VHH binders against RNA-binding protein 12B-A (Rbm12b1). Designs and how they scored, part 3

Target 1, 77 residues: RNA-binding protein 12B-A (Rbm12b1), of Mus musculus (Mouse) (q80yr9r283to359)
Amino acid sequence: FYVHLKNLSLNTNKRDLRNLFRDTDLTNDQIKFVYKDERRTRYAFVMFKNQKDYNTALGLHKTVLQYRPVLIDPVSR

## First folded at step 26 (VHH)

Design l2 (from o1 with K98R)
Fold by OpenDDE, fold request of step 27:
Structure l2 (fold): chain B 77 residues (1-77), chain A 120 residues (1-120)
Amino acid sequence: as target 1 above (77 residues)
Amino acid sequence: QVQLVESGGGVVQPGRSLRLSCAASGFKFSSYDMSWYRQAPGKQRELVADISYSGGDTNYADSVKGRFTISRDNSKNTMYLQMNSLKPEDTAVYYCARDVIESGTWFDYWGQGTQVTVSS
């Protein structure tokens, strides 16, 4: 169960994301930031271990994090 | 090409300390978040600690909090893991990792690992 996070602050860290998804069972190894040309982007992917947490995450779409609404899209794999 | 080389492992008694190093090359080290993982015999690989590109943010597995310290020297392209108060359950192969997604591809870069053995 993967989600694509978009519009993240460039200062967002894994702890911030774990706080955003605090109602889920999320560990840092489930979070990966996206890089391009050796620079961090505003994107990340998060892998949830179960459907419940995945649904919880999708429900947080457009939650404001560090003054930016976080876009949360489902990823089909 | 991305290269990660771990060193500093060994055999120690419980309560002792070790300091692991990870030498990175082939990429702009200072731009990337880095991590330490470990894998014990018969167990899955687990995240031990991670550190942001600047070193400003660090995180630890609950099992190592208060005992392990992750750090980095971007001028030397090196990441460290100070392991204090070692326990037998810390016995594992420790891996340095660049744990990111690049160019739309989900991937991890790992070193060959360094063996840490804690036994009385």
Scores: ipSAE 0.522, ipTM 0.796, lowest interface PAE 0.8, mean pLDDT 92
Fold by ESMFold2, last read:
Structure l2 (fold): chain B 77 residues (1-77), chain A 120 residues (1-120)
Amino acid sequence: as target 1 above (77 residues)
Amino acid sequence: QVQLVESGGGVVQPGRSLRLSCAASGFKFSSYDMSWYRQAPGKQRELVADISYSGGDTNYADSVKGRFTISRDNSKNTMYLQMNSLKPEDTAVYYCARDVIESGTWFDYWGQGTQVTVSS
């Protein structure tokens, strides 16, 4: 169960994402920031171990994190 | 061309310290968040600590908090793990990792690992 996070602040770290998804069982190894041309982008992927946490995460779509609404899209892998 | 080389492992008595190093090459080290993982025989690889690209944000597994310190020196392209108050349960192969998605694939880069053995 993967979600694609979009529109992240470049200052967002994995601790911020754990706090955003605090109602899930999330650890840093489940979070991967997306890079392009050796530069961090505003994208990340998060892997959830079960459907309950995945559905919880999708419900946070457009939550404001560091002055930006985080876009959270489902990903099938 | 991405290379990560761990060093500094060894055999030590409980309560002693070791400092691991991860020498990075083939990429712009100062742009990447980095992690230490470990794997004990018969167990799954687990995240030990991670550090932001600037060194300003660190995180630790509960089992090592207060004993281990992750750091980096971007001028030397090197990440470190200071391991104090070592316990037998810290025995594992330790890996440094560049744990990101680049080029659109779900992959990570790992070193070859350095063995840490804590025994009396």
Scores: ipSAE 0.379, ipTM 0.714, lowest interface PAE 1.8, mean pLDDT 88
Fold by OpenDDE, last read:
Structure l2 (fold): chain B 77 residues (1-77), chain A 120 residues (1-120)
Amino acid sequence: as target 1 above (77 residues)
Amino acid sequence: QVQLVESGGGVVQPGRSLRLSCAASGFKFSSYDMSWYRQAPGKQRELVADISYSGGDTNYADSVKGRFTISRDNSKNTMYLQMNSLKPEDTAVYYCARDVIESGTWFDYWGQGTQVTVSS
């Protein structure tokens, strides 16, 4: 169960994302930031272990993190 | 070409310490978050510790908290894992990893690994 995070601050770290998804079972190995040309982008992917956590994550769409609303889209893998 | 080379592994008795090093090349090391993974015989690979690109944020598996310390020297393109109070259950191959997605493609880089054996 994957979600695509968009519009992240460039200062966002994995701890920030774990705090955002604090009501889920999430560890850092489930989070991967997207890079392009050796630069951090505003995108990340998060893999959730079950449907419940996945749904919880989708429900947090447009939550403001570090002054930016985080866009959370479902991803099919 | 991204390259990660682990070193510092060995055979030690319980309670001893080891310090692993990961030499990185082929990419702008200081821009990337880095991680240590380990894989014990017959078990899946597991995250041991990770560190942000600047070193300002670190995270540890519950099993190693208080005993292991991850750090990095961006001027030397090197990441470290200080392992204190080693236990037999720490026995595994330890891998240095750059676990990011490059240009939308799910892809991980890791080295060949270094063997750590803790046995009395």
Scores: ipSAE 0.728, ipTM 0.874, lowest interface PAE 0.6, mean pLDDT 93

Design l3 (from o1 with S103E)
Fold by ESMFold2, last read:
Structure l3 (fold): chain B 77 residues (1-77), chain A 120 residues (1-120)
Amino acid sequence: as target 1 above (77 residues)
Amino acid sequence: QVQLVESGGGVVQPGRSLRLSCAASGFKFSSYDMSWYRQAPGKQRELVADISYSGGDTNYADSVKGRFTISRDNSKNTMYLQMNSLKPEDTAVYYCAKDVIEEGTWFDYWGQGTQVTVSS
Protein backbone atom coordinates (compact mmCIF):
# COMPACT_ATOMS: atom_id res chain seq x y z
CA PHE B 1 0.00 0.00 0.00
CA TYR B 2 1.51 3.27 -1.26
CA VAL B 3 0.46 6.85 -0.84
CA HIS B 4 1.69 9.82 -2.81
CA LEU B 5 2.51 12.89 -0.73
CA LYS B 6 2.33 16.23 -2.53
CA ASN B 7 2.88 19.90 -1.68
CA LEU B 8 5.56 19.15 0.92
CA SER B 9 7.82 21.89 2.18
CA LEU B 10 11.35 21.39 0.86
CA ASN B 11 12.41 21.49 4.53
CA THR B 12 10.24 18.50 5.52
CA ASN B 13 12.35 15.54 6.65
CA LYS B 14 11.59 11.91 7.43
CA ARG B 15 11.22 12.66 11.16
CA ASP B 16 8.47 15.17 10.33
CA LEU B 17 6.65 12.50 8.30
CA ARG B 18 6.98 9.91 11.05
CA ASN B 19 5.41 12.44 13.43
CA LEU B 20 2.60 13.15 10.97
CA PHE B 21 1.92 9.42 10.67
CA ARG B 22 2.65 8.60 14.33
CA ASP B 23 -0.48 6.45 14.62
CA THR B 24 1.04 4.05 12.09
CA ASP B 25 4.06 1.75 12.31
CA LEU B 26 6.34 3.73 9.98
CA THR B 27 10.13 3.51 9.65
CA ASN B 28 12.41 5.57 7.45
CA ASP B 29 12.97 2.82 4.88
CA GLN B 30 9.27 3.12 3.97
CA ILE B 31 9.70 6.82 2.99
CA LYS B 32 11.21 7.92 -0.33
CA PHE B 33 11.55 11.57 -1.27
CA VAL B 34 11.31 12.34 -4.98
CA TYR B 35 14.24 14.07 -6.67
CA LYS B 36 14.53 15.67 -10.09
CA ASP B 37 17.90 16.74 -11.51
CA GLU B 38 19.52 15.96 -8.12
CA ARG B 39 17.24 18.36 -6.26
CA ARG B 40 14.41 17.64 -3.84
CA THR B 41 10.88 18.08 -5.12
CA ARG B 42 7.75 18.60 -3.04
CA TYR B 43 6.76 14.95 -3.55
CA ALA B 44 7.32 11.74 -1.65
CA PHE B 45 6.01 8.20 -1.58
CA VAL B 46 5.29 6.27 1.60
CA MET B 47 4.71 2.51 1.74
CA PHE B 48 2.43 1.17 4.48
CA LYS B 49 2.58 -2.49 5.46
CA ASN B 50 -1.16 -2.94 6.07
CA GLN B 51 -4.52 -1.45 5.14
CA LYS B 52 -5.20 -0.04 8.62
CA ASP B 53 -2.11 2.20 8.49
CA TYR B 54 -2.81 3.09 4.85
CA ASN B 55 -6.36 4.21 5.70
CA THR B 56 -5.06 6.17 8.70
CA ALA B 57 -2.59 7.97 6.43
CA LEU B 58 -5.23 8.85 3.83
CA GLY B 59 -7.34 10.39 6.59
CA LEU B 60 -4.61 12.98 7.20
CA HIS B 61 -5.05 14.51 3.73
CA LYS B 62 -4.59 18.31 3.85
CA THR B 63 -3.05 18.32 7.33
CA VAL B 64 -0.79 21.37 7.60
CA LEU B 65 2.91 20.54 7.85
CA GLN B 66 5.52 23.30 7.76
CA TYR B 67 2.80 25.83 6.79
CA ARG B 68 1.58 23.79 3.80
CA PRO B 69 -1.33 21.38 3.57
CA VAL B 70 0.07 17.96 2.71
CA LEU B 71 -1.90 16.29 -0.09
CA ILE B 72 -2.11 12.52 0.40
CA ASP B 73 -3.34 10.42 -2.50
CA PRO B 74 -3.61 6.65 -2.92
CA VAL B 75 -1.26 4.88 -5.29
CA SER B 76 -1.73 1.37 -6.63
CA ARG B 77 1.62 -0.48 -6.68
CA GLN A 1 27.38 6.62 -12.70
CA VAL A 2 26.55 6.25 -9.03
CA GLN A 3 29.20 4.36 -7.04
CA LEU A 4 29.17 3.54 -3.35
CA VAL A 5 32.17 1.74 -1.84
CA GLU A 6 32.06 0.47 1.72
CA SER A 7 35.18 -0.22 3.77
CA GLY A 8 36.36 -0.72 7.34
CA GLY A 9 34.89 -4.14 8.06
CA GLY A 10 36.75 -6.93 9.78
CA VAL A 11 36.78 -9.60 12.47
CA VAL A 12 36.64 -8.29 16.03
CA GLN A 13 35.90 -9.60 19.50
CA PRO A 14 32.63 -8.78 21.27
CA GLY A 15 32.73 -5.42 22.99
CA ARG A 16 35.16 -3.91 20.49
CA SER A 17 34.60 -1.14 17.97
CA LEU A 18 34.80 -0.69 14.20
CA ARG A 19 34.31 2.34 11.98
CA LEU A 20 32.83 1.81 8.53
CA SER A 21 33.26 4.26 5.66
CA CYS A 22 31.17 4.76 2.52
CA ALA A 23 32.91 6.58 -0.33
CA ALA A 24 30.45 8.07 -2.79
CA SER A 25 30.95 9.24 -6.35
CA GLY A 26 28.98 9.93 -9.51
CA PHE A 27 26.28 12.05 -7.86
CA LYS A 28 25.86 15.15 -5.66
CA PHE A 29 26.38 13.40 -2.32
CA SER A 30 25.55 16.54 -0.31
CA SER A 31 22.01 16.63 -1.74
CA TYR A 32 20.91 13.20 -0.50
CA ASP A 33 19.95 11.51 2.72
CA MET A 34 21.97 8.32 3.11
CA SER A 35 21.49 5.03 4.94
CA TRP A 36 23.36 2.03 6.29
CA TYR A 37 21.74 -1.38 5.89
CA ARG A 38 22.97 -4.80 6.94
CA GLN A 39 22.22 -8.35 5.93
CA ALA A 40 23.17 -11.41 7.95
CA PRO A 41 23.27 -14.83 6.25
CA GLY A 42 19.76 -16.17 5.76
CA LYS A 43 18.14 -12.93 6.96
CA GLN A 44 16.45 -10.06 5.19
CA ARG A 45 18.23 -6.75 4.76
CA GLU A 46 17.48 -4.35 7.60
CA LEU A 47 17.90 -0.61 8.04
CA VAL A 48 20.60 0.15 10.62
CA ALA A 49 20.85 3.94 10.52
CA ASP A 50 20.16 6.91 8.31
CA ILE A 51 21.34 10.50 8.17
CA SER A 52 19.97 13.62 6.53
CA TYR A 53 21.79 15.36 3.67
CA SER A 54 23.27 17.99 6.04
CA GLY A 55 24.09 15.53 8.81
CA GLY A 56 21.77 17.30 11.24
CA ASP A 57 19.17 14.54 11.61
CA THR A 58 19.97 10.90 12.42
CA ASN A 59 17.88 7.83 13.04
CA TYR A 60 18.77 4.35 14.31
CA ALA A 61 17.24 0.90 14.48
CA ASP A 62 16.33 -0.06 18.05
CA SER A 63 18.90 -2.88 18.04
CA VAL A 64 21.82 -0.45 17.60
CA LYS A 65 20.67 2.70 19.44
CA GLY A 66 23.28 3.98 21.85
CA ARG A 67 26.02 1.81 20.32
CA PHE A 68 26.25 3.01 16.70
CA THR A 69 26.75 6.56 15.44
CA ILE A 70 26.20 7.61 11.82
CA SER A 71 27.96 10.69 10.47
CA ARG A 72 28.98 12.26 7.17
CA ASP A 73 31.58 14.61 5.74
CA ASN A 74 30.10 16.24 2.66
CA SER A 75 33.44 17.82 1.73
CA LYS A 76 34.88 14.30 1.34
CA ASN A 77 31.73 12.66 -0.12
CA THR A 78 31.94 10.12 2.67
CA MET A 79 29.52 8.65 5.22
CA TYR A 80 30.62 6.81 8.36
CA LEU A 81 29.22 4.31 10.83
CA GLN A 82 30.97 4.13 14.20
CA MET A 83 30.05 0.80 15.77
CA ASN A 84 30.81 0.47 19.48
CA SER A 85 30.13 -2.37 21.92
CA LEU A 86 29.84 -4.86 19.08
CA LYS A 87 27.86 -8.06 19.65
CA PRO A 88 27.74 -11.34 17.72
CA GLU A 89 24.26 -10.31 16.47
CA ASP A 90 25.91 -7.40 14.60
CA THR A 91 27.67 -9.89 12.30
CA ALA A 92 26.56 -9.06 8.76
CA VAL A 93 27.51 -7.51 5.46
CA TYR A 94 26.99 -3.75 5.79
CA TYR A 95 25.87 -1.64 2.83
CA CYS A 96 25.55 2.08 2.38
CA ALA A 97 22.58 3.19 0.32
CA LYS A 98 21.06 6.13 -1.51
CA ASP A 99 17.33 5.68 -0.74
CA VAL A 100 15.39 7.92 -3.15
CA ILE A 101 13.04 8.04 -6.10
CA GLU A 102 14.57 9.75 -9.11
CA GLU A 103 13.37 10.06 -12.74
CA GLY A 104 10.10 8.38 -11.73
CA THR A 105 11.87 5.17 -10.72
CA TRP A 106 11.50 3.52 -7.34
CA PHE A 107 14.89 2.09 -6.52
CA ASP A 108 17.89 2.37 -4.22
CA TYR A 109 21.61 2.14 -4.87
CA TRP A 110 24.11 0.40 -2.62
CA GLY A 111 27.67 -0.75 -2.80
CA GLN A 112 29.25 -4.18 -2.69
CA GLY A 113 29.21 -4.23 1.11
CA THR A 114 31.83 -4.75 3.80
CA GLN A 115 31.83 -7.79 6.08
CA VAL A 116 31.68 -7.31 9.83
CA THR A 117 32.22 -10.42 11.98
CA VAL A 118 31.98 -10.33 15.75
CA SER A 119 33.31 -13.49 17.36
CA SER A 120 35.59 -14.52 20.08
Scores: ipSAE 0.316, ipTM 0.710, lowest interface PAE 2.5, mean pLDDT 88
Fold by OpenDDE, fold request of step 27:
Structure l3 (fold): chain B 77 residues (1-77), chain A 120 residues (1-120)
Amino acid sequence: as target 1 above (77 residues)
Amino acid sequence: QVQLVESGGGVVQPGRSLRLSCAASGFKFSSYDMSWYRQAPGKQRELVADISYSGGDTNYADSVKGRFTISRDNSKNTMYLQMNSLKPEDTAVYYCAKDVIEEGTWFDYWGQGTQVTVSS
């Protein structure tokens, strides 16, 4: 169960994301930031362990984090 | 070419300390989040600790909280794991990892690992 996070602040860290998804069971190894040309992008992927947490995450679409609405898209894996 | 070289492992008695090092090369180390993983015999590889690119954010597995400290020196392209109050259950091969997604690939870059053995 993967989601694609978009429009993240470049200062967002894994703790910030865990706080965003605080109603889910999420550990840091489930979060990966996307890099391009050795630079941090505004994208990340999060793998949830179950359908419930996955649905919870999708429901947080456009939640504002660090002054930016976080876009949360489903990913079929 | 990305290179991660772990060192500092060894055999120690319970209660002792070890300090692991990870020497990184072949990429801009200071830009990347990094992690320590470990794998014990017959068990799955598990996250031990991770640290943000700047060192401003750290996280630990519950089993090592209060005993292990992850840190990094970006000027030396090196990450560290200070392991205090070691227990037999800490016995594992410890791996340094570049903990990111690049070019759409979901995997970490690993070093060769360093063996840590805690036994009486």
Scores: ipSAE 0.606, ipTM 0.828, lowest interface PAE 0.7, mean pLDDT 93
Fold by OpenDDE, last read:
Structure l3 (fold): chain B 77 residues (1-77), chain A 120 residues (1-120)
Amino acid sequence: as target 1 above (77 residues)
Amino acid sequence: QVQLVESGGGVVQPGRSLRLSCAASGFKFSSYDMSWYRQAPGKQRELVADISYSGGDTNYADSVKGRFTISRDNSKNTMYLQMNSLKPEDTAVYYCAKDVIEEGTWFDYWGQGTQVTVSS
């Protein structure tokens, strides 16, 4: 169960994302930021281990994190 | 070409310490989140510790909290894992990893690994 995070602050770290998804069982190995040309982008992917956490994450779409609404899109992988 | 080279492994008795190093080259090290993984015989590879690109955020597996410390020196393109109070359960090949999503693919770059053996 994967989600694609968009519009993240460039200062966002994995702990910030774990806090955002605090009602899920999320560890850092489930989070990966997207890089382009050796620079962090505003994108990340998060893999959830179960359907419940996945649904919880989708429900947080457009939650503001560090002054930016986080876009959360479902991904099938 | 991306290259990760682990070193510092060895054979030690329980309670001893080791310090692993990961020398990175072929990419802008300071831009990337990095991780240490380990794989014991017959087990899946598991995350040991990770550190953000700036070093401002660290995380540890529950099994190593309080004993292991991950750090990095971006000026030297090197990441470290200080391993104290080692246990037989820590025996594994330890891998340095570059966390990356490339072209929409979930992927990690790995080194060749360094063997850590804890045995009385």
Scores: ipSAE 0.658, ipTM 0.847, lowest interface PAE 0.6, mean pLDDT 93
Fold by ESMFold2, fold request of step 27:
Structure l3 (fold): chain B 77 residues (1-77), chain A 120 residues (1-120)
Amino acid sequence: as target 1 above (77 residues)
Amino acid sequence: QVQLVESGGGVVQPGRSLRLSCAASGFKFSSYDMSWYRQAPGKQRELVADISYSGGDTNYADSVKGRFTISRDNSKNTMYLQMNSLKPEDTAVYYCAKDVIEEGTWFDYWGQGTQVTVSS
């Protein structure tokens, strides 16, 4: 169960994301920031271990994090 | 070509210390968060510690908090793991990782690993 995070502040770190998703059982190994040309982008992927946490995360779509609404979209493989 | 080389492992008695090093090449090390993982035989790999690109933010697994310290020297393209008060449970192969997604790839980059064995 993957979600695509968009519109992140470039200052957002994994601790900020764990706090955003605090109602899930999220650890840093489940969080991957996306890079292009060796520079951080405003995207990340987060893998959730179960559907409950995945649904909880999708429900936080557009929550403001560091002055930006974070966009949280489902990803299908 | 991305290359990560771990070193500093060994066989030690419980309560002793080891310092692991990860030498990085083939990418802009100072741009990337980095991690240490470990894998014991028959178990899944687990995250041990991670460190932000600048070294300003660190995070540790509960099992190693207070005993292990992650650090980096961006001028030397090297990450370190200081492992104090080692326990038999810390026995594993330790890997450093460039723990991100690059545009065009979906693979984690791992080193070859360095064995740490803690035995009476």
Scores: ipSAE 0.326, ipTM 0.722, lowest interface PAE 2.6, mean pLDDT 88
Fold by ESMFold2, fold request of step 27:
Structure l3 (fold): chain B 77 residues (1-77), chain A 120 residues (1-120)
Amino acid sequence: as target 1 above (77 residues)
Amino acid sequence: QVQLVESGGGVVQPGRSLRLSCAASGFKFSSYDMSWYRQAPGKQRELVADISYSGGDTNYADSVKGRFTISRDNSKNTMYLQMNSLKPEDTAVYYCAKDVIEEGTWFDYWGQGTQVTVSS
């Protein structure tokens, strides 16, 4: 189960995402930041191991992180 | 082309130390967070440690915390894993990884691995 995170601050790190998703069992290997032309974008993918955590994550759609609402969308991957 | 080459593995007694190196080429190493993973035979690959692009932020699996230290030297395009107080449970192939997604590409970038064996 993957979600696509959008509109992230470029300063958001994996610790920030673990705190955002603190009600799930998330480790850094489940988080992949997206790069373009060797520069970080405002996108990331997060893989959840079960549907409960996946649904929890989707429920945080538009939560403000570092002054930006994080968009959290399902992925068909 | 991205290339990651691990070295420094070996056979050591419990309680001893090893230092692994990951030589990187083919990309701007200083732009990317990097990770060490390990996989023992018949086990799932697990994250051991990761380090931010600047080296200012590190994270460790609970099983290695306090014993292993991840570091990087961006001037040498090299990441390191100092492994102290080694235990038999640390026996695995260790891989360095550029653990990101490049836009337009859905490929994992891993080195070939280096074997670490801790036996009495």
Scores: ipSAE 0.312, ipTM 0.714, lowest interface PAE 2.6, mean pLDDT 88
Fold by OpenDDE, last read:
Structure l3 (fold): chain B 77 residues (1-77), chain A 120 residues (1-120)
Amino acid sequence: as target 1 above (77 residues)
Amino acid sequence: QVQLVESGGGVVQPGRSLRLSCAASGFKFSSYDMSWYRQAPGKQRELVADISYSGGDTNYADSVKGRFTISRDNSKNTMYLQMNSLKPEDTAVYYCAKDVIEEGTWFDYWGQGTQVTVSS
């Protein structure tokens, strides 16, 4: 159960994301920031352990985090 | 070519300390968040600690909080794990990880690991 996070602040850390998804069971190993050309991007992927948390995460689409609305898209793997 | 080489593991008695090192090469180390993982026999690999690219943010698994300290020296391209008050349950292979997604990958970059054994 993966989601693609977009439009993140470049200063966002894993703790910030855990706070965003505080109503889910999320640990740091479930969060991966995306890099390109050795530079951090505004993207991240989060793997949720169950369907419930996954749905909860999708429901937080466009929540503002650090002055930016976080875009949360489902990922098909 | 990304390379991560762990060292510092060994066999120690409970209550003793070890300091692991991870030598990184093949990428701009100072730009990347890094992590330590461990895998005990018959168990799934688990995150032990992570550290931001600048070293300004650190996080720990509940099982090691207060005992382990993750740090890094970007001038030496090296990450460390100071392990104090070691317990038998800390016995595992410890892995250094480049804990990011790069170029659409879905896996972490790992070293070969270093064995830590805590026993009486």
Scores: ipSAE 0.434, ipTM 0.754, lowest interface PAE 0.9, mean pLDDT 92
Fold by OpenDDE, fold request of step 27:
Structure l3 (fold): chain B 77 residues (1-77), chain A 120 residues (1-120)
Amino acid sequence: as target 1 above (77 residues)
Amino acid sequence: QVQLVESGGGVVQPGRSLRLSCAASGFKFSSYDMSWYRQAPGKQRELVADISYSGGDTNYADSVKGRFTISRDNSKNTMYLQMNSLKPEDTAVYYCAKDVIEEGTWFDYWGQGTQVTVSS
């Protein structure tokens, strides 16, 4: 169960994302930031281990994190 | 070409310490979050610790928290894992990993690993 996070602040770290998804069982190995040409992008992928947490994550779509609404899209990976 | 080379493993008695090193090359090391994984025989690979690109944020598996310390020296393109109070259950091959997604792949870059054996 993967979600694609978009519109993240470039300063967002994994701890920030774990706080965003605090109602889920999320560990750092489930979070990966997307890089392009050795530069941090505003994208990340998060893998959830169960349907419940996945649904919880999708429900947080457009939650504001560091002054930016986080776009959360479902993805098959 | 991305390369990660682990070193510092060995055989040690319980309660002793080891310090692992990971030498990175072929990419801008200082830009990337990095991590240590380990895999014991017959078990799944598990995350041990991770560290942000700047070293300002670290995270540990519950099983190693308080005993292991992850750090990095970006000027040397090297990441470290200080392992104190080692236990037999820490026995595994330890891998250095590039902890980001590139080119649409979820797979990390890994080194060949270094063996850590803790036994009486």
Scores: ipSAE 0.477, ipTM 0.772, lowest interface PAE 0.8, mean pLDDT 92
Fold by OpenDDE, fold request of step 27:
Structure l3 (fold): chain B 77 residues (1-77), chain A 120 residues (1-120)
Amino acid sequence: as target 1 above (77 residues)
Amino acid sequence: QVQLVESGGGVVQPGRSLRLSCAASGFKFSSYDMSWYRQAPGKQRELVADISYSGGDTNYADSVKGRFTISRDNSKNTMYLQMNSLKPEDTAVYYCAKDVIEEGTWFDYWGQGTQVTVSS
């Protein structure tokens, strides 16, 4: 169960994302930031372990994190 | 090409300490979040600790909190894992990892690993 996070602050870290998804069972190995040309982008992927957490995450779409609404899109795998 | 080389492993008795090092090359080390993983025989690979690109954010598995410390020296392109109060259950191959997605692919870069054996 993967989600694609968009519009993240460049200062966002994994702890910030775990706080955002605090109502889920999320560990840092489930979070990957996207890099391009050796620079961090505003994108990340998160793999949730179950459908419940996945749905919870999708429900947080457009939650403001560090002054930016986080876009959360479902990813088919 | 990306290179990660772990070192510092060995055989120690319980309660002893080890310090692992990961020498990185082939990429801008200071830009990347890094991680330590470990894999014990017959078990799945598990995250031990991770550190942000600047070192400002660290995280630990519950099983190693208070005993292990992850750090990095970006001027030396090296990441460290200080392991104190070692236990037999810490026995595993420890891997250094480049913890990112590039080119739209979910993957980690791993080193060859270094063996840590804790036994009385």
Scores: ipSAE 0.661, ipTM 0.849, lowest interface PAE 0.6, mean pLDDT 93
Fold by ESMFold2, last read:
Structure l3 (fold): chain B 77 residues (1-77), chain A 120 residues (1-120)
Amino acid sequence: as target 1 above (77 residues)
Amino acid sequence: QVQLVESGGGVVQPGRSLRLSCAASGFKFSSYDMSWYRQAPGKQRELVADISYSGGDTNYADSVKGRFTISRDNSKNTMYLQMNSLKPEDTAVYYCAKDVIEEGTWFDYWGQGTQVTVSS
């Protein structure tokens, strides 16, 4: 179960995402920031190991993180 | 071509130390978070430690906290894992990984690994 995170601050780190998803069993190996031309983008993918955590994450869509609403979309991968 | 080469493994007695190195090439190392993973025979690989692109944020698996220290030297394109107070349970192949997705590339890049064996 993957979600696509969009509109992230470029300063967001994995600790910030663990705190956002604190009600899930998230570890850093489940978080992948997306890069283009060797620079951070505002995208990341997060893999959840079960449907409960995946649904919890989707429910946080548009939560503000570092002054930006994080967009959280499902992914089929 | 992204390449990651682990080194520094070996056979040591419990309680001893090893320092692993990960030499990176083919990408801008200083832009990327990096990780160490390990895989023991018959087990899934597990995250051991990770470090932010600047070296300012580190994270460790509970089983290694207080014993292992991850670091990086961006001027040398190298990441390190200092492993102190080694236990037989630390026996595994250790891999460094580029812990990100490059646009158009879905999976992490991994080295071939370095064997660490702690026996007695």
Scores: ipSAE 0.284, ipTM 0.692, lowest interface PAE 2.7, mean pLDDT 87

Design l3 (from o1 with S103E)
Fold by ESMFold2, last read:
Structure l3 (fold): chain B 77 residues (1-77), chain A 120 residues (1-120)
Amino acid sequence: as target 1 above (77 residues)
Amino acid sequence: QVQLVESGGGVVQPGRSLRLSCAASGFKFSSYDMSWYRQAPGKQRELVADISYSGGDTNYADSVKGRFTISRDNSKNTMYLQMNSLKPEDTAVYYCAKDVIEEGTWFDYWGQGTQVTVSS
């Protein structure tokens, strides 16, 4: 169960994402920031261990994090 | 070509310390968060610690918190794991990882690992 995070602040770290998804069982190994040309992008992927956490995460779509609404889209992997 | 080379493993008695190193080359080390993973015999790989690109943010698995310290020296392209108060349960192969997704790439980059054995 993967979600694609978009529109992240470049200052967002893994602690910020764990706090955003605090109602799920999320650890840092489940979070992968996306890089292009050796620079961070505003994208990340997060793997959830079960359907319940995945649905919880999708429900946070457009939550503001560091002055930007985080877009949270489902992906199949 | 990304290369990660772990070193510093060995056989030590319980309660002793080891310092692991991860030498990085083939990429801009100072741009990336880095991680240490370990895999014990018969167990799945687990995240031990991770550190932000600047070294300002660290995170530890509960099993090692207070005993292990992750650090990095971006001028030497090297990440470290100081392992104090070692226990038999810390016995594993330790891997450093560039734990991110590169656009167009779908897998983590790992080193070949360094064996840590804690035995009396």
Scores: ipSAE 0.303, ipTM 0.721, lowest interface PAE 2.8, mean pLDDT 88
Fold by ESMFold2, fold request of step 27:
Structure l3 (fold): chain B 77 residues (1-77), chain A 120 residues (1-120)
Amino acid sequence: as target 1 above (77 residues)
Amino acid sequence: QVQLVESGGGVVQPGRSLRLSCAASGFKFSSYDMSWYRQAPGKQRELVADISYSGGDTNYADSVKGRFTISRDNSKNTMYLQMNSLKPEDTAVYYCAKDVIEEGTWFDYWGQGTQVTVSS
């Protein structure tokens, strides 16, 4: 179960995302920031191992992190 | 091409120290967070430690906190893992990794690994 995070601050780190998703069992190996031309973008993917954590994460859509609402979308097949 | 080369492994007695190195080439090392993983015989790979692109943020697995220290020298394109107070449970192949998604590719970038064996 993957979610696509959009509109992240470029200063957001994995610790910030673990805190955002603190009601889930998330470790840093489940978080991948997206890069273009060797620079961070405002995108990331997070893998959740179960439906409950995935649904919890989707419920945080538009939560403000570092002055920006984080957009959290399901990854479709 | 992206290349990660681990070194510094060996056979040591419990309580001793080793320092692993990860030499990086083929990409702008200073732009990327980096990680150390390990895989023990019969086990899945596990995250050991990770470090932010600047070196300002570090994170450790509970099993190694207080004993291992991750660091990086961006001028040398090298990441390190200082492993103190080694235990038999630390026996594994250690890998460095570039844990990111590059736009247009979905490749994990891992080194070849370096063996660490802790045996009395």
Scores: ipSAE 0.339, ipTM 0.727, lowest interface PAE 2.5, mean pLDDT 88
Fold by OpenDDE, look of step 26:
Structure l3 (fold): chain B 77 residues (1-77), chain A 120 residues (1-120)
Amino acid sequence: as target 1 above (77 residues)
Amino acid sequence: QVQLVESGGGVVQPGRSLRLSCAASGFKFSSYDMSWYRQAPGKQRELVADISYSGGDTNYADSVKGRFTISRDNSKNTMYLQMNSLKPEDTAVYYCAKDVIEEGTWFDYWGQGTQVTVSS
């Protein structure tokens, strides 16, 4: 189960995302930031291990993180 | 071409220390988050530690927290893993990896790995 995170602050790190998804079982290896042209983007992918955590994550859509609402889209992989 | 070359592995007794190095080339090293993974025989590869592109943020697996330290020198295109108080459970091949997705594609670049063996 994957989600696509959009509109992240460029200062957002894995710890910040784990805090956002604190009600899920999320580890650092489940989080990948997206780079383009060797630059950090405002995108990330997160893999959840079960449907429950996946649903929890989707429910956090538009939660404000570091002054930016985090857009959370479902991804089929 | 992305190149990651690990070094510094070896055989040590429990309680000893090792320092691993990862020499990176073929990409702008200072722009990418980097990670150390390890894989023990018969087990899945697991994340050991990761470090942000600037070095300002580090994360550790619970099993190594307080014992291992990840760092990087962007001027040398090198990442390090200081491993203290080594345990037999730390025995594994340690891999250096880019911790990124490029253009929406989920993949990692890996080095050849370096063997770490902790035994009495």
Scores: ipSAE 0.440, ipTM 0.775, lowest interface PAE 1.2, mean pLDDT 93

